# Designs tried in a protein design chat: VHH binders against Protein STRICTOSIDINE SYNTHASE-LIKE 2 (SSL2). Part 22

Target 1, 353 residues: Protein STRICTOSIDINE SYNTHASE-LIKE 2 (SSL2), of Arabidopsis thaliana (Mouse-ear cress) (q9slg8)
Amino acid sequence: EGPKHGGESMLTVQIPDFRLIPTTGALGPESFVFDFFGDGPYTGLSDGRIVKWLANESRWIDFAVTTSAREGCEGPHEHQRTEHVCGRPLGLAFDKSTGDLYIADAYMGLLKVGPTGGVATQVLPRELNEALRFTNSLDINPRTGVVYFTDSSSVYQRRNYIGAMMSGDKTGRLMKYDNTKQVTTLLSNLAFVNGVALSQNGDYLLVVETAMCRILRYWLNETSVKSQSHDNYEIFAEGLPGFPDNIKRSPRGGFWVGLNTKHSKLTKFAMSNAWLGRAALGLPVDWMKVHSVWARYNGNGMAVRLSEDSGVILEVFEGKNENKWISISEVEEKDGTLWVGSVNTPFAGMYKI
Below, E stands for the ipSAE of ESMFold2; O stands for the ipSAE of OpenDDE; V2 stands for 0.75 times the mean of E and O plus 0.25 times the DockQ between their complexes.

## First folded at step 11 (VHH)

Design s2 (from r6 with S100R Y102D; framework vhh_7z1x_3; at its last look DockQ between E and O 0.01; V2 from the best seeds 0.00; counts 0 for: pae O 15.4 > 2, placed apart)
Fold by ESMFold2, look of step 11:
Structure s2 (fold): chain B 353 residues (1-353), chain A 122 residues (1-122)
Amino acid sequence: as target 1 above (353 residues)
Amino acid sequence: QVQLVETGGGLVQPGGSLRLSCTASGFTFDDYAMNWVRQAPGKGLEWLSGISGSGSDTSYADSVKGRFTISRDNAKNTLYLQMNSLQPDDTAVYFCAKDRYDDFYEGYLDYWGQGTQVTVSS
């Protein structure tokens, strides 16, 4: 059943009224953003396109691409094989002052494109941008224009993300880029760092560590200093029931976190024993394909809304039976509607709450 | 070259029935799952039903379960949707869509037809 019943702080979102919104010719609408006029959402796809939803026409239009040379990128082929050439936009955020869309592309780095779309261009100087091996997520302070972004691994590109999960890799970084035109590392040694979200008042960032099933809070000292100001970060949430991906602020308070799939006692054992994963990576086995096959038949995605103050789960989104999601990367809540994304589906979910 | 052509739409009275067909060419039809999707005037796309490559597994959206039946004839490279108990809310353009795989669990619809109009009105 669904909310609300007395005595419980947690709500369960049921699948009563939903729409599946197909994405033509590509898959993986895994992250959503609306512009500051309320239009959209915008989402990145497996072929390197960024598309915009036209609500009054009930369809997607092409908005931007992350590479200028498009031969062989679109159409019916395995986009995973071409992502490193065609791009894979993962994180999206608008800059309020310019209307520009900033893009975290897994292969092409930190990019931006004007409000009318087109071919995205590099934000960072070439050598700094090329040092980004797996650009995953970003958020922008609407008052200052400061861009916060994540690089999931300096060792494993997205095409080999199972390596980051299996190896015990801790090369993930949280960084910022501001008016000094410098990239500053805010946190390092992160395990498959993923989504990042700025608090409503700009006092802190939440950053996801997928491989640790946890979320850190990084205090931005210029606005709010806690009694723990000696260390600028703390654990915000841990022991999550699945592998967290993206994190987005909810207009009802707190944060939605996509959980790609629930973990099991076996997966928890494997995560705690990185030497097993490193040994397995030494075998002549295509672990990405093994995972792809496993996820197709065994994936069990969900999402949770966490309390802003305590990180406690307030609300759970999980499909049942015929409406079960194989994986969920993100929930973007806008005007009483949940937009639900996944890296593996050729559709977005649209659920009224 | 992949091609999907929907036929069988038209005007029907409330409570009536229609059978939609989708003729496929340019690929090995029974290697791939097939789907029906509709778009009502001013609304988003709504997935209705899917059927596996062999035809052994089917699924339906709650809005049409019990009223619509998906089937396929792999010898004729044709997908069908039998629509019964039609109501004005079923008025839409109906699309045939090819899945990338022989099942529909990933939901990757890589080729679409042009659609056929169904109008339910008295």
Scores: ipSAE 0.000, ipTM 0.245, lowest interface PAE 15.1, mean pLDDT 83
Fold by OpenDDE, look of step 11:
Structure s2 (fold): chain B 353 residues (1-353), chain A 122 residues (1-122)
Amino acid sequence: as target 1 above (353 residues)
Amino acid sequence: QVQLVETGGGLVQPGGSLRLSCTASGFTFDDYAMNWVRQAPGKGLEWLSGISGSGSDTSYADSVKGRFTISRDNAKNTLYLQMNSLQPDDTAVYFCAKDRYDDFYEGYLDYWGQGTQVTVSS
């Protein structure tokens, strides 16, 4: 019932000035967040580190990790092989009241660390009725301190997210952690749920369902937070021109959505036929690697800003030939600059708008 | 090398009592607050009770206040939960969890046990 965009952009904005900022020693600055002093951004990397950008010094510094087990985590090796041990911070949000950084780690679950950084600690067990296996994104209500977060799959882990996409898995969940130290499921049976963002007024959540290429709106009622039914939602946006990943509020209104990859006939076909996907997963092929390689050559990610009320595409950013956008995950806007994250690149993008 | 092992769970009749134990190892036990948390079938995770390292401070969720009692024996590195007046709604897996600090209100839980099943049924 939500707006259909037909894969067409409403307004394409040219990027006049940009800087690619290397993430030394690691890949995949997937998400960004600024602290309440305006410092940062902070981002999570493939080796399990959370790093902070020092604007005045033009460098990253180590801020936090999600495990004390750091042996063998850093260095020139394939970090995907050790991410279950080293951690993989994917979602970040600050609690305004405490200054604590909350972390959605793909393997370690929901964690937090103080404003000075260090080793983060879990705020809830990983072993729920259905275990957290792919904690992905989070947002915090600045007034109540309630944490909303996503678990992309109860079956697949981050190191096999392509498997989750191709298999037709629908075990993703939208969850809530409140100040009473209680965690509840708000929505279930989601197809690779990814980004989550709270509305400006705190009235609703937008939840990205990547495998369905749509965004859902979940209305927050003070009294109705215990429904586990995936039917208690409406479609906010569908027919997006690519696979949506993370979603963030824009200071200019609306929401930024990172589109990882544009749709192709092949991807549409593959996604429409779960049985083919499952069959393909049975082949002796590293599909994660295949996807990574493909993404590097095609580089067809996008950033779209959606209107706050209707989900209409307002702005579209794309990479140019000289600056291909590879596996775009998130767009964070601050002070006329877009920070563009990626799942796999060894740099963060900084674009002046 | 931190380990937490819960014991004492089982089947009990409504109105009955159970005492859960959590044996800790791999850290200085009395330097940290400890917590009990449970998860009922089809429900969310629920914090029940916390106790400071010294045992001087305790807190309870409203759902268990007056029925459950948290305690610890630091000499034995053991956390306890005395559960009285048990009801079917208390059926859940019960977990002990270590706090990163000596303040359980802060909610930094860095280690968890595997849990013990408590079933209240007639």
Scores: ipSAE 0.000, ipTM 0.253, lowest interface PAE 15.4, mean pLDDT 88
ESMFold2 (binder alone), look of step 11: mean pLDDT 88; pTM 0.895

Design s3 (from r6 with D30S D31S S59N; framework vhh_7z1x_3; at its last look DockQ between E and O 0.71; V2 from the best seeds 0.00; counts 0 for: pae E 8.0 > 2)
Fold by OpenDDE, look of step 11:
Order: sequence, then structure tokens, then C-alpha cells
Structure s3 (fold): chain B 353 residues (1-353), chain A 122 residues (1-122)
Amino acid sequence: as target 1 above (353 residues)
Amino acid sequence: QVQLVETGGGLVQPGGSLRLSCTASGFTFSSYAMNWVRQAPGKGLEWLSGISGSGSDTNYADSVKGRFTISRDNAKNTLYLQMNSLQPDDTAVYFCAKDSYYDFYEGYLDYWGQGTQVTVSS
């Protein structure tokens, strides 16, 4: 029985000062990463661009793309329609030793680009035994250079992620890419696996299983206190107050988790009844659109910081009544500031804490 | 105020050696990883080496592995870089940089020294 998020007083911290930074021409700054030199953050956008924040100039600049085919990618159109061509960078991590940016692109797979940016190149062959269809998140062990990454579904693409959630799809995978260029599946049969974060010491991975509203801990070293359970993984956190998306280490300890949407009675009901979800998918309804609309009106995302050892909620941040957090994906903390990402907003949130 | 001061740079012949020092002040030195970074003329910043707060863990870029050695004396608040088998392409300004974390596996460089010039030439 994973640690029940019992009664420790969730310190709701009111964010006194915040800035919404527009992502001009695109939306959905889903993830943030700073480079080794402290510059950034970098984020991926709906039009397939990776952009870099210039703090001194208070503007975004283009840094990289995941495809050279950029015609028709930018501009005032629905980017979701072209994301399979233009790319959708979702996960970002720097290799500190090389300065390379590794990219988990929902459609293009696992890529990397040099420190000067440009067109990213695939690090994995397109023809894996099982093709990547929804590459979502990644983290890099700075000691070994090993890349851990997630594939959310072998069935559903990013543009249909609600379908994956509603259908009860469990084809998600946690994967490893090592210096020998070998790919290994570490965990399979995951229900919409999303964020992945390496522990500070590199002893374990935390993996967000969004559809199950839980976080799994996967032990990397055999010497790790094998939980009495013969399984290489355990539940780190469950019963989260919303749908967890990405997970990042906090410089203050623990892990930030972006909760996309708070649980509602309806969502709980829908998730508990997979047959209803499947039935609903058969309807001529654009559920992605429905969800997006619903999220705009009812969806309050959250940022929660979990303790490193027990996965207890230490801190909770929420949007103010007038400034609702919509479709929160990731929280990145740096220098007393939280960068809050979203799947759908045309801006990045910067919150001073 | 955090201060980092690099010393030990200079002109050296190919195959020669230099030892760089970085004196730190304004923070608990042993609580943070330290790094060496260089910038060659017309090139970007290049990370070279990192050392954990205690000095128990070190890492190197492939470009300097086997030639450079990072070390620290926490009692003296000093970071060192022993550079052996120097080559002309090692010509650069070398910077000492403080990490934001105890270990260099996470975090970013938050403070920099002024740098010291290293020139390798015949």
C-alpha cells in the first residue's frame, strides 16, 4: 500500500508575483529546461519549434526544430492538424557533458540537437521492434549519459491523447537508451505514461502514469533497498488530487509535478468505467476539443511538490480565481521562480516564490 | 557576495602543463559542486569538468579526459584544474563556475569567475 497522502497540511502558497510570458505564434509550452550554464528556459511549442528565453531581452528566440520540413508549420492555423509533420517537442533535457539537447518529440521520436541549435537529428532508428508513436518525456543521467524516456502509447498519437485516456490503453513504456545505442524497455503496460525524472543520485526513476493518477518508482541499481516486493518498481505516490503530467526535480528537494486538471466526479466516474470511455470514443465527437473546452472553463491545474523519500505533498500552488491554471503540464524551479508549462496555453507562466 | 577568482593561466608550449586555481568566497564552498568551463576564440562555452561538494565525485568532458584533473581543497575554498599534455586547441579563457547544487548531476552554473587566459603555442 503506497504511502497514503495523509493529513500533512498542504501548504498552499499564494504566489504574490507572476508574469505570463506569451509564446508568440504558438501555444503549449509543455516542458522547460535550462542549459548547464543557466540560460533559458527552453521550451517546445505547438508549431514544432523549440524556443529559448532570453532573460536580458525578455523575448523568445528560435533555437531548434525537429524536422526540416517547416512549410506550413507556422502561422495562425490549428497546429494540431500539422503536428505530425511539423513535430511536437514535449520533453527536453540537456546532456551537460556535450551540451546537446535531447528531445522527446511526440511524432519524431527521440532526437538531439547541438548546443547551437538547428535541425535536430534522430538518435534512434525509426524502425524499432516496436515503433515509437507517442514519445513524451525524457531525462538523462549526467554520469552515464543514459537517456530514459517514455512512450505514452503504441496505439494513440499525441493529437488523440484523450482517446488513450478514455480507452484504458495500457501500451505505454518506459525505455532506456544507452551509449551502445541500444534501446531497452524497462517497464511496459503503462497507462498513459508521461513524465520521467531521475533521482538526484541516479538510484531510481520516477515515472508518471497519468491514467492511473499515480507515480511509479523504478529502481535502477540492484543495491537499492529492494522493497520487499520482487518488483523492480513500486508506487511512489498515488491519490493525487489531479491528473499528473510531467515531473521535475526541485532544487529544494523533492519533485515538482504538474497536475493538468483537478479531479471531478465526472472524470473519476469516467476513469473508473473504461467501458463507458470506449463507448464514448465510438461517438462522432471530437473529444479532444471537448476536453479542451472543458479545461478552459473548469480545469484548474495545480503544481505539487512531492517529498523525495515518501512522495508526500509538501507544497501546492494553484492559480488564482482570475487566473486559472489551464492544462498544467510541468513545473520547473529555478532561482526562486517557478516556470509553469501548459499543454494548451499561449503563454508560459513565471511565478516568483 | 559570491566571488570566484581564477589564477594560474599563462603561455605554455605544446605538451606542457598548467595548474589553474580558483578561490571562492561568499558561500559555503563545500556545499556546492564546482566546475571548469572554457571559451576558445570564436567558439562557444565548453564544459570541461565538475567536482561534487565533498570532492568524492568527478566528471570530465571527453575532450579533456585523461589529461585534465579537477580537485578541490575545501579548507582553503579553492578549486584546482591540473592540465597536462596541453595542445594548441586548448587555448581559451578558463572559467571557474559554481554549481547551484551539491552535485553536478543536477542544477546549473549560477556564478562565474572572471576567467584566466591559457595560451598553448610553440
Scores: ipSAE 0.138, ipTM 0.607, lowest interface PAE 2.7, mean pLDDT 89
Fold by ESMFold2, look of step 11:
Structure s3 (fold): chain B 353 residues (1-353), chain A 122 residues (1-122)
Amino acid sequence: as target 1 above (353 residues)
Amino acid sequence: QVQLVETGGGLVQPGGSLRLSCTASGFTFSSYAMNWVRQAPGKGLEWLSGISGSGSDTNYADSVKGRFTISRDNAKNTLYLQMNSLQPDDTAVYFCAKDSYYDFYEGYLDYWGQGTQVTVSS
């Protein structure tokens, strides 16, 4: 059979059985993980807390923090201005053999906390951890305990992420931390690298390049014909209709990818002409604030589930009317339920499929 | 309806041994990985060991490696945990748990037993 292009293979899902679950005191439940006991989800918030959902009690409890000094971090204020002090946990993953939660905190680096929660501690020596300027996402091989993680930019911190988008920055890295207790760079020169997900059998990673609207596949098996230490990769999906954020494996097969918002002619033009972005960044303009205002007016978030082997879109999540999302960072699927996150909403979405 | 029933708990002296059993019903036992989990007084849950559906793959938490042995008898729908060299800090409620998947590496624990108390004391 010849090639097929798949409007008919794609399902746009309306999910009438849903709840929006407030995250009291903070914003941005943008990533979710369940522990190996099936409890959760756990999510990081704008004030540096990691909270756990207690389904039987329909409430969040505080589980962990990424800094020990908490004065001034919680409560209603502009958390963006305190993220570099209070922390901003973005990526979460559990190590099955220890029960530890590993945390990619945008400002505090790669951290971990025990199964009872508390104050997270650094995984890496201070010098290596401080080299992580924008730690974004991680995944862990449950057989080996190897931690794969991303640093979105060595130039721009999260509080200036529009600079990474506008400047043509390609300082993002995909790395691992393993039994040698060293950080090994697996892939470099990435454009705003974001989510990372390990394949079910552990033979490859999918890694998101937000600024390129694409997803790469990095093979972990050294016996492949194309094997090189940092160049054993291929394009898994490209031409995505929006800016991809986090990527999570689905229990039904394939991978959910959050698309923060659909891109426009203007954003595509700017991304294709990095010199214009660099020139604009030289102006005395708060581009983060400009984008924030624009996103409130024009944001249109969605998510897609991609086939594990071919990267084709199998399923689309997109809200309508009052259920419209300004942006979507992640979909975490468990037990026929989609947990939907965003970088800045005061709630998480829970959609029963 | 999935049911898991643990037996074999009790009081034991330090250095002693116990064997826990878990009888399973309501699902195809050999199609799913099985796990042991414990909860000590005032502590969180601790995963101890897992075994694949066939029994060919096993793994253990660092805290029990070398002392505990997981096994299963698929003909009797029964999971076992042999616990040797028990110490007072092994005092806990021990739970049998069904994995959602054949291997215990990737899934989550979807069904639990009621637990059996193990107390290690003079």
Scores: ipSAE 0.014, ipTM 0.568, lowest interface PAE 8.0, mean pLDDT 85
ESMFold2 (binder alone), look of step 11: mean pLDDT 90; pTM 0.910

Design s4 (from r6, 19 letters changed; framework vhh_8k46_1; at its last look DockQ between E and O 0.01; V2 from the best seeds 0.00; counts 0 for: pae E 6.1 > 2, grease 25 > 24.2, placed apart)
Fold by OpenDDE, look of step 13:
Structure s4 (fold): chain B 353 residues (1-353), chain A 122 residues (1-122)
Amino acid sequence: as target 1 above (353 residues)
Amino acid sequence: AVQLQASGGGFVQPGGSLRLSCAASGFTFDDYAMNWFRQAPGKEREFVSAISGSGSDTSYADSVKGRFTISRDNSKNTVYLQMNSLRAEDTATYYCAKDSYYDFYEGYLDYWGQGTQVTVSS
């Protein structure tokens, strides 16, 4: 079992130099990815667009969309109402061999688009034996081209993700798409599975179970001697100080994990009493809205870097005072800069470390 | 440049009412949620109320719920806070603040206005 991080005072580093990059007209730059030329980052937004950062011009440009149905998608409105039509790209990864961008869209499933962008195409047929309902994150093995991706729930859609958490839903899956165009489920019965990251050597996957506040390590048999002696999966990290979302490799080693919200007595209580959550879902309350309001007032996100081998917390970043991080989904590190994303912020954070 | 100017503060007896106004300029007003905060002496600044760009959604701190009402007039680029049944504990400097986005999402405030003093005393 991985290290338990029970309430220990962690060294928090305040980042003095940061820039907030607005995502004009939309929110939710949850995931960041750079192309193989080092350009970007690319990110997905609440209106279904995938945009690219031009560093030399300090602006976002449109790169791709996950559907051709774009009427009513853009503009300042509640995008969650139209995200099932407009798309909601959450996970992004480039295929090194082709230059294609693969997309995990919460509603459209697994898609890809060429290096010049445009309208993405479906990688998988919509009519899978087990249809994707909440595709969330992905990573690609640069050597084999195998795509690993997560489906957070077979019951709940993204717009109701709080319901999924409150209900104690465990229908999440870790999946792979290989060169034979076959889809295989690697792990099932996951509690709101979210981020997925391939190890540097490709010998294992880390997969985030947000509802359990833990990260699992799944050993890939083809490359690991360790996989022969151990169960297919183990707990990599547990007892994290908040709800983990996405996970990314750090160029300095280890993995960055975005934590949406720090644990409180209330959240701990809620996690320990799943039946209360289910009961609460029966009330005439918009829990998504309640959560949003609560996060606005009490939210405090964090970024943690975990060690590669043991899952020990190596670094912690959090906002202080007026610069509180309300929600953190992902941290992407490149050239001494952390790109910090959130599913619900109207900007991307750029922090120099 | 973004400007937020709060007004309407003053002295009032317990049980009285005040209406605060915040005039906004320098941005497309209806594209952003607006907020009221307050800070009492020796206390941290606290959230009071918020309203979405369209005005369709509102939020209140528990301490003011049922007593305070937030509203906005987008034609006048103004957000209001109607404060009824005021209490001594409502004494504070009140600030309006601009959200970074249109709707009630987990978001940051990017601009603060000047404060207006509210004093509730017998």
Scores: ipSAE 0.059, ipTM 0.530, lowest interface PAE 3.3, mean pLDDT 88
Fold by ESMFold2, look of step 11:
Structure s4 (fold): chain B 353 residues (1-353), chain A 122 residues (1-122)
Amino acid sequence: as target 1 above (353 residues)
Amino acid sequence: AVQLQASGGGFVQPGGSLRLSCAASGFTFDDYAMNWFRQAPGKEREFVSAISGSGSDTSYADSVKGRFTISRDNSKNTVYLQMNSLRAEDTATYYCAKDSYYDFYEGYLDYWGQGTQVTVSS
């Protein structure tokens, strides 16, 4: 019985002290970053805005946008239909040496904006930036300024992400942008690559493969013994209980990973037989809509904190009853608070631990 | 209580030098990275420099690289900022700050004290 297995019961975090913080006018505060002064968090929304939380005033303010043309972007409509015009900021990271906010926008590529906000501008040359079909996540080395970022698919844009999952697509890439202003591919042939996180000391990256329910470790120094045993990378965690999304370092050690929904034998069977998915994609069916309906009834989001050394689960965040999340994209931990995000909710969660 | 006391500011001509000091108390000093940041009137706060708890790792804002040097003396619980080749744009109030992470400077700044004014003018 559950209580007799105290270890697993002690892993699950119950957090009764929480608030759900509305993101009025838009959905999907799915990732969070604080500036190095501790202000924020900042989060990207479904209408292409990046907003900043003013804790003293308990409200969001507009900070930045990822496109200059804003007509038709804000207001009540199906934002998923306009993301390709208005932008969809997913990943955020500050560069400590300049104060600039870097942005992985699913449609607009790798962008940045100064510390006072405004309209973000492209970091890469136009052709390189336009080749990014599904820019998802990034992290920045605070000592060197090197930007590590992911492109989830070179075939499927975010508006068709279910197609990427169903087709068995493996065109995802992990890349870096460094002092030479060059883009270097570090890993390719990834299955729906998603979150990326730099280790606290900067000696490796953790990279999420959503479609494989696993996390890879990429060593940034080739002389590491572990890197030598697996060339440039190794499996850090596998067999995760759900589909991993974003990954963020915890100030208590280890990494929080959002698992946007638990998987089952049915989902494992479907993902193991990609030919069925490819055949289904040939039908005149709106698979994004089908998934949306399915997720409303069956979604069971959670998050796990993984050990930095071994990748084992140290604790689990999973809501119950009215505190249940249909999906979780990220947990950002700061000052004894967990900020919980989702791609589809009109609110962020703030949980005091 | 955590106390951070920055000092050593002053009036200096362009091209001049100053050395800022920050005396720390109320925490185990060598366990934490220390930072300098600055703010000019009407401007946003700017990161200037950071140093790890051991002093072995340092970082600098692009605007000050090659001109400023951060250091620390853990026996005196003090962090320093040597500022050379000063320019008018370096005019600001300079603050020292304690990092939130144990022996890492990658965290956010969770406490800072009174600043010290640096004015660069001919």
Scores: ipSAE 0.280, ipTM 0.719, lowest interface PAE 5.5, mean pLDDT 85
ESMFold2 (binder alone), look of step 11: mean pLDDT 81; pTM 0.812
OpenDDE, look of step 11: ipSAE 0.006; ipTM 0.266
ESMFold2, look of step 13: ipSAE 0.235; ipTM 0.698
ESMFold2 (binder alone), look of step 13: mean pLDDT 81; pTM 0.808

